# Ledger of designs, part 10: VH-VL binders against Interferon-induced very large GTPase 1 (GVINP1)

Target 1, 242 residues: Interferon-induced very large GTPase 1 (GVINP1), of Homo sapiens (Human) (q7z2y8r1479to1720)
Amino acid sequence: DKRLFVLSILGLQSSGKSTVLNALFGLQFTVSAGKCTQGAYMQLLKVEETFTEELGFDFVLAVDTEGLRAPEHSNKSKDRDNELVTFVIGLANLTLINIFGENPSEMQDILQIVVQAFLRMKQVKIFPSCLFVHQNVGEATATDQTMDGRRRLEQKLDEMAAIAAEQEQCLDVTCFSDVIRFDVNTHVYYFAHLWDGNPPMAPPNPRYSHNVQQLKSRILMTATQESRGNIMKISDVKSRVQ

## First folded at step 25 (VH-VL)

Design s2 (from q1 with light chain D49Y)
Fold by OpenDDE, fold request of step 26:
Structure s2 (fold): chain C 242 residues (1-242), chain A 121 residues (1-121), chain B 106 residues (1-106)
Amino acid sequence: as target 1 above (242 residues)
Amino acid sequence: QVTLKESGPALVKPTQTLTLTCSFSGFRLSKSGVGVGWIRQPPGKALEWIAHIYWDDDKYYNTALKTRLTISKDTSKNQVVLTMTNMDPVDTATYYCARDYYWGLWAFDIWGQGTLVTVSS
Amino acid sequence: EIVLTQSPATLSLSPGERATLSCRASQSVSYLAWYQQKPGQAPRPWIYYASKKATGIPARFSGSGSGTDYTLTISSLEPEDFAVYYCQQYSDWPYTFGQGTKVEIK
C-alpha cells in the first residue's frame, strides 16, 4: 500500500489548468483549444526512490479537471459543477485554484463556488490545502500592484466566506482563513504570460518557467508537510471517491 | 432592495403571441452568475418552469414549450423578455419571473408578484 | 426530466400538530428547494439546498433529505403555516416542481 499525495487543479474553462499541470510535472494533459478536459483526468506519477523518504510519499496523483461552466456541455448544471468541485477538493491534499487573467468576474465566479466547497469540507472535518495561481499577470506588475492584488483577493475571499457562512449557517466563520488555512502572501502565486508575445510565433516566456518552478517547490513543500501527518494511501483513494 | 416585476397583456387571444417583460432592480444581469427564470401557474394548479436566461446569454427552455418560447435580455434596461407564440386557453396562468444565481445554493430566491395572463377569444 | 412527487396532496392538521411533507424525486438530486405559497400570493422561498432555511423562516420549519427523498417538517403548526408547499429541483434542466402539498386546517 503505497503513499499518495493528491494534487488537483480547478478553474474556469480555458483558464490554462492543464498547461500548468503539464509544466509542473511534464505531464501530457490536453491543452489544445477546443479540446478541453472532460470530467476529471488523473495521472499517477511515481516518485523516484531516492526521494521517497525525504518527501514521505511514493506517488503523486495529479488531477486535471474539466473547467467550470464548460461550454462544451449543452446542459450546464449546478449539480455537475458542484459535484466536480466537491470531488476535486475532497480528493486532494492540495488543490490549485487557477485564475486566468485580471478579470474580476472570473475571480468572483470561481471564488464563490470554491469557498463553498471548502466550507463543506470543513463541516465534515476535511481540511485540504489550497494555492491560488493567478495567470497572465502583466510583467509590469510592480510589487505594489501585487500587494494590491493580494489585498483585493483577500477581501473577496473574506466576502465569499461570509456569504457562504451565512448560507451554511456557520456562525464561527467570518473570513476565509476561518474556513481553511490560508495566507494571501504565501498561498497566491502570480504567473507571467506563457508566451513572450502573441502565439504561434512568440517564444516561451522564461519568467513563466521560473514561476512554475516556484510553484513546484511550494507544492513539494506542502506535500512533505502533509505527509508528516495522515498520509493518504492508495487504498484510501477508493474510499474517498465513493 | 431586489425587486422583479412582470408586465404584459392581461388578455391574449388564441394563436396570438404573448410578450412578457420582467423588469428588475437591485441587481444586474451583467453580473456573473445572475439569471432570471420564468415560472407559470395555472389557476389552482402547480408551478411550472418555463424558461431561463443567464448573464452569459445561456438559455434554457421547457421541453414541451420550447418551440414556442424565446427568452432574451436587455442588460442596459435590466429587463428580461419572454415571448410565447400560439397561445392557447391552456396557457392561461399567472406568470412569474424570478432571480437565480448560478454559483449560489438558491434556485429562485426573489420572485415577482406575477401577472395573470388569460387566453380567451 | 426529473419528476418530483409530493405527498400527501393534502394534509389536514390542527394548530400545534406536527406536519411532515414528502418530496420524492425520480432520480437523485442535490439541489432541492421548498416554497410556501398562500392564496393570491407569489411563492416564497422557504428552504433551499434541502435543509437551509431562508432568512426569517421560523425555527419550527426544517428541511431534510438526500438523494431522492426529501422532507419538510413543521414541528408545531401555527395558523400562518397553513399554505401550499412546493418542492423544486434545480440540479438539472429542466427545472421541475412538485405538484404541491396543501396544509390546511382541520
Scores: ipSAE 0.414, ipTM 0.793, lowest interface PAE 1.4, mean pLDDT 90
Fold by OpenDDE, last read:
Structure s2 (fold): chain C 242 residues (1-242), chain A 121 residues (1-121), chain B 106 residues (1-106)
Amino acid sequence: as target 1 above (242 residues)
Amino acid sequence: QVTLKESGPALVKPTQTLTLTCSFSGFRLSKSGVGVGWIRQPPGKALEWIAHIYWDDDKYYNTALKTRLTISKDTSKNQVVLTMTNMDPVDTATYYCARDYYWGLWAFDIWGQGTLVTVSS
Amino acid sequence: EIVLTQSPATLSLSPGERATLSCRASQSVSYLAWYQQKPGQAPRPWIYYASKKATGIPARFSGSGSGTDYTLTISSLEPEDFAVYYCQQYSDWPYTFGQGTKVEIK
């Protein structure tokens, strides 16, 4: 019975979720335009034996998910979206919340549903971790812009948390950090564009690769920390899903 | 304070088109997740959902009434408009508009007072 | 469409008695709401997400249920509780309402 670290990713359709996962771990999720992930796809990655002791787990289960608001669905469905998000967050030790671009509307959509899901998890005494990945951020995002971005994100998360708390009748929650352990300075990663220019002629952006490495390091750090507690076993996955 | 108010004709002749306007305040339809729905209630009868529009202009219609319905929004005016063609006496009802929030746990959390529409020759 | 069937159609009780209202869905739903409506008034949100009470709703009210079976309970009826109660599902389109249960004074 091997030790398992579960990493999941959530985000809107075509937000680059699969690309991030692939880049992180050399995975083979479909990233092609026009192909939509349906449901949740999982890949089991074996940790090299030389690292299992240090990391505290034997396998990584990477969970790629159908994007929220997938175009293949004919209508909005609270049940569908809520079920997916709850499942993905509930299953994982760590969930990557993927935000594409600087569109405020997209950000708002994902934040609301995610915050609600985490609050639900808290209520049932499940305490997963999350990292935010903000992709397709322009190069001009000077340190100042990132700071402002973080501030805005934090404010938005807090607002969403307050709203969710009211709806869930959680009087002890006033901000997002009351829902889960969260620091906007350490739990948010900004990614450059994948390409340096316009595909298909544009080369890969080295900055993207660097961003991926940074995120990977954070993920591994988190995984190591989580493994010091109650580590999930492969045999526990079934029970976790139920 | 969030409020919705229905407005339109109190009397419509058969075969004519009904146009109802929902004017709201205290929220914006441009906000992600926000929607406005129309519900009607014939006198002494149950509630019936008619149509729905969201912030992203996604629209939903009652299946039986779909061919007769058009819902639209004017974000700048904070209004949602419902048109229903070929009105019949059976369409006599109190018509309500109500706010919905897709990302929330509610369906219709705030209602207008309703407007009675009578279809009669 | 998802059909909601409420029972009973009419519930005649006296103040102080317990009221149990049923709402059954033709298929499983996760999002169910209850509305209270008094004569000449718009429906008022009462319970949402099966068991969450709207702001200001008295403790004597409770919502429960899952899947296809949902219940609104009034532990001890007060005079102001006599009204029509509608359930609504908003799990899938089209949104649908039950036919209502009238709680009336015996």
Scores: ipSAE 0.483, ipTM 0.811, lowest interface PAE 1.1, mean pLDDT 90
Fold by ESMFold2, fold request of step 26:
Parts: sequence; structure tokens; C-alpha cells
Structure s2 (fold): chain C 242 residues (1-242), chain A 121 residues (1-121), chain B 106 residues (1-106)
Amino acid sequence: as target 1 above (242 residues)
Amino acid sequence: QVTLKESGPALVKPTQTLTLTCSFSGFRLSKSGVGVGWIRQPPGKALEWIAHIYWDDDKYYNTALKTRLTISKDTSKNQVVLTMTNMDPVDTATYYCARDYYWGLWAFDIWGQGTLVTVSS
Amino acid sequence: EIVLTQSPATLSLSPGERATLSCRASQSVSYLAWYQQKPGQAPRPWIYYASKKATGIPARFSGSGSGTDYTLTISSLEPEDFAVYYCQQYSDWPYTFGQGTKVEIK
């Protein structure tokens, strides 16, 4: 009879997803079990007993893919890329989209597959939440780029939503906000480099801990909102997976 | 208004090299996920996929034809070019180009009208 | 390489009858499409992802199946439905087509 919150993390292989997971969960949760099925790594995390009543769930299932463009699979495969993303987004209450650096090609590919998957969820009236995590961005050097980067990301997401709407024949979708609830100012998180500049001359980056706490707070706020509305029981999750 | 159109010679001699061009409008091959494939159909026979190119320049070829095929794109001209060497009368077929979208559920959602290539001396 | 086997090769039926076309893959696939082709025309997209209809495809058409066994069903044949239908897998390279099933008037 226990309640479960499902968190998915998507990104390219070697994109630092494990670092984000360790920062979020390694200090305040007990890992109960882990399983790898269908190219997804699943970890069951037990919520500390003192918090279960307030949050409205007892466990978090962290679902992590091995990566969309795994090096050992050099050929494109829709089964690996498209089906896996749709599966983990459809299972999740909240999906984190992990982006490493400022590579335009990498950003475009990951964003497009994510937008396609969320549009498919909208078509079956499933409305999961998402947050974007952009790692390894120099916060001091990217101050103007962070503001401009949010505009570029929003424009890109709107373009991708229009492309997806054409491919999926959705008449009422012209921008990304038509697909899911999204605010580029509150749903995008930037993680600074470990240091302010190049080691060894740089001090530790003071914003790293702050950004982790902001992201964690948003995840827990989303989970609390879901627990009061639409969170699944563990038995229901087993049925959807199997 | 998305269209594709095949162009090239209608008649080639055995051993010659065939060059076909797929010209398209209403989409860009530079956009993430977009691909163009070539499919042929000998008269009265089934469809046979032969070559494919994606926006990131990944290329795929029919196993039996791989050593004879080269596919390339020119994104500035909105074109994909297929070259097939050492043509033989058994290669007589209608050749189609078609669009797909890797991130979507469709394989080939828009097809050209096809061009018949006859291989005869 | 994934081989698709369609059956029957020819299906001779009258308008109003139910048509059932089969496509069997040599190994499990997740991505399977159907195309309709009439003489002198390019193939037309019909069904994709096993069961989703292209825009404008009549309700009498349905696709079903998973794994290795897939079916295209026409619940009540209309005169415009007499054509050749091809299945195609796009799960693994090289992409392959079945040999076709011709639906013709009895």
C-alpha cells in the first residue's frame, strides 16, 4: 500500500547524469533496490520516515537511461532511442532532461526527441512535468548567455513543437507551452563548473551547492503537488512496466 | 506542400554509373531527425529499400548493393544524390525518394512520384 | 537482416467483405508500417507504428499486432480498396519490405 513518485533522467551517455543523481540523492535517501530492464536503470529510493506523511509518498523510483547515443551502438535505432524515451517519460511523474555543455547539435537532438515524446503523452492525455538541467556552463562567463540562452531554448522548443505537431497531426499545437506546462525561467537549471575558471588556479565554484538545492527544492515541490493529485501506487507502476 | 522529385536518366547502358537526384521543398535536411531514403521497384515486383541518409550525415545501404552505392546530400541545394555503379539489366526499376523522421513514429511519410530507369544496350 | 513474409499473396474478394492481410517478421520488431499502392502510382502511406492511421485513411482500415505477427484489416471492402499492400519494418537496418498482398475484385 505504499505510494511511489517516479523520476526519470534523460540525456546523452557521458552527460553527467550520475553526478546529478549523486548530488540529489546520495546524501538524504536510502537506496532500497536497483534493476536494469530494457536499457533503463531503475533505483528504488526510500523516503526518510519523518517526511513520508508530509510528502504523500514513501518511495522514489529513479529511472535513468544508459544514454540516447550509446557508443557501443553506432547505428541509429528507433527501438533504442525513440521507444526508450517515450517509455521513461510515460512512466514518470517528473522528467529531468540533462544537457552537457553548449554543443548546438547535441542540444538540438536531445530536445527534439524529448518534445516528440511529450507530444505523444499529450495525445493520450498524460501530462508529466519536466525540468531542464544544463551542466558544465560557466555561470560567470555565461551571465548574458544565460538570459539569451533561455530565449534561444524557448525558441528552439517552440520550433520543435511545431515540427512534432506536423508529424503527429496535432492541430492545436503551435508552441511548446501547448504541449506541457513550461516556463523557461523556472523550469531550466544551470549547473556551474566545479571551479570558477581553470584548475588549479580557480577556487571551488560557490554556486554549485546553491544550484543543487534549487533543483532539489523544485523536484520536491513538484512531487508534493503530484501527491495531492495523481501519484500512483506501487502496484500500478508494476502493471505499467510489465 | 512538402514535395520530393526524382531526376536522372531514363535509360542507361549496362556497366554505366547511374546518378539520381532527389530535389525537395517544404523541409530542410539540416533539421534534426530528418532523413531521405531511396526505394526501388522493378516492374511487377516488390518494393526494395536501397539507401538512406540522415541530417547528421549517417548513411545506410542495402546489404547486397552496398559496394555499388554512394549517397550524399547538399543541404544548400535541398538535394540528395544517389550514385549506383556497374548497372545491370536487373537494376531496371522505378526509383523513389522518400522522407522519414527519426524522432517520429513514421517511416516514409512523403514519397516522390518515382522515375523509371531502364538498363539496356 | 529481417525478412517480412506477407500472406496471402493474393486476396480475391467482393465489395463489402472483410479482408485480413498478414505480415510476419523473422524476428521481433516494434516499428512496422503499411503502404497502399495502385498501378502506376507511388506507394501511399497507410498505417504506421503497427496501428496508427495516416491522415485521411478510412475508418474501415485498422492495423494490429506486435512482436513478429502483424495484421491489416479492412472491415468492409470498398471499390477503391483494391490495390497492393506492402508492410515494411523500420526497427533495424537494413529496412525491409514484404513482398506485397494484392487485394483484387472477385
Scores: ipSAE 0.354, ipTM 0.685, lowest interface PAE 2.6, mean pLDDT 77
Fold by OpenDDE, last read:
Structure s2 (fold): chain C 242 residues (1-242), chain A 121 residues (1-121), chain B 106 residues (1-106)
Amino acid sequence: as target 1 above (242 residues)
Amino acid sequence: QVTLKESGPALVKPTQTLTLTCSFSGFRLSKSGVGVGWIRQPPGKALEWIAHIYWDDDKYYNTALKTRLTISKDTSKNQVVLTMTNMDPVDTATYYCARDYYWGLWAFDIWGQGTLVTVSS
Amino acid sequence: EIVLTQSPATLSLSPGERATLSCRASQSVSYLAWYQQKPGQAPRPWIYYASKKATGIPARFSGSGSGTDYTLTISSLEPEDFAVYYCQQYSDWPYTFGQGTKVEIK
């Protein structure tokens, strides 16, 4: 029975989820424009034997899911999206919350549903981790803007946590950090544009590659930490999905 | 200030088509998550959801009325239009339009005043 | 579709009394709202997300519930509280309303 680290990604349709996963691990999820991931796709990645002892797991299960508010579905209901988010978060040791673009409105759109899902997990004593990935951030985003952005994000998350706590009658929750271990300074990653300039003639942006490496390092660190506790086995995945 | 206002004929003959317009201000239907719904209420009766349209042109209809309904939006005019064919006296009601936000915790947070539509020969 | 059943149909009470309104869903819902409506007026959002009060709603009002059972409570009725209250689910399409509960003065 092999040890498993489960990584999932969540975000709006066409937000670049598959692109991030592919870049992280050399995966082959479909990233073509106009084609959306339908359902949930899983890829099992074998960890090299030389690293299994250090990392504490044998496999990484990468889970790419259908984007929220997927256009292919005629019935885009709130409950459907809630179910998907709950499933993705519940299944994973770590969930990447993927946000595309600089529009603050888009960033905030999925936060409430995410916060609610994490609170539900806490109630059943499941404590997954999350990282935010904000893609397509301009280079000129002054450190100050990023700091302000983080503050705003934190504030919004706290507000949503309070609302969710009230709804679920969780009196011990007053902020998002009460729901899960979260630091807005270390758990939010900003990605540069994939391309340096305008495609199709633009070369790949080296900064994007650097950002991917940073995120990868964080993921592995988190995975190692999680493995020291209750490591998931392949046989446990079935029970957790139920 | 966010406002919605329903407009259309007060009187419709049986079998004719009703066209209602919801004009709104203070928000744009082009904004992600924004939607507009139609709700009607026969005199002395309960509320009934009729149709809904979102910023991305996603549309939803009451199951029983679906074949008779068409909802559309004009983002440039900040208007949503509802058409209902083959009107019957049973369709006599006050018709409301209301704002919705998909990503929010609200359903309909702002309502129009409503317009009474009477179907009579 | 999800059917919402409100009870009682009519609630006759005196000012100062406690009012308890029930809304039961045929299926589990996550998003439930309450509206207040007075004669000749449009419905007004009152409670959203089962327990969150709209802006300006008095403290005597509270919403609770989960799954299929939801409740609107008025701890002590004021004269202005006499109205019809509707519950609505917006968890799944089609959106549906309850038949309403009329809170009237005894």
Scores: ipSAE 0.497, ipTM 0.825, lowest interface PAE 1.2, mean pLDDT 90

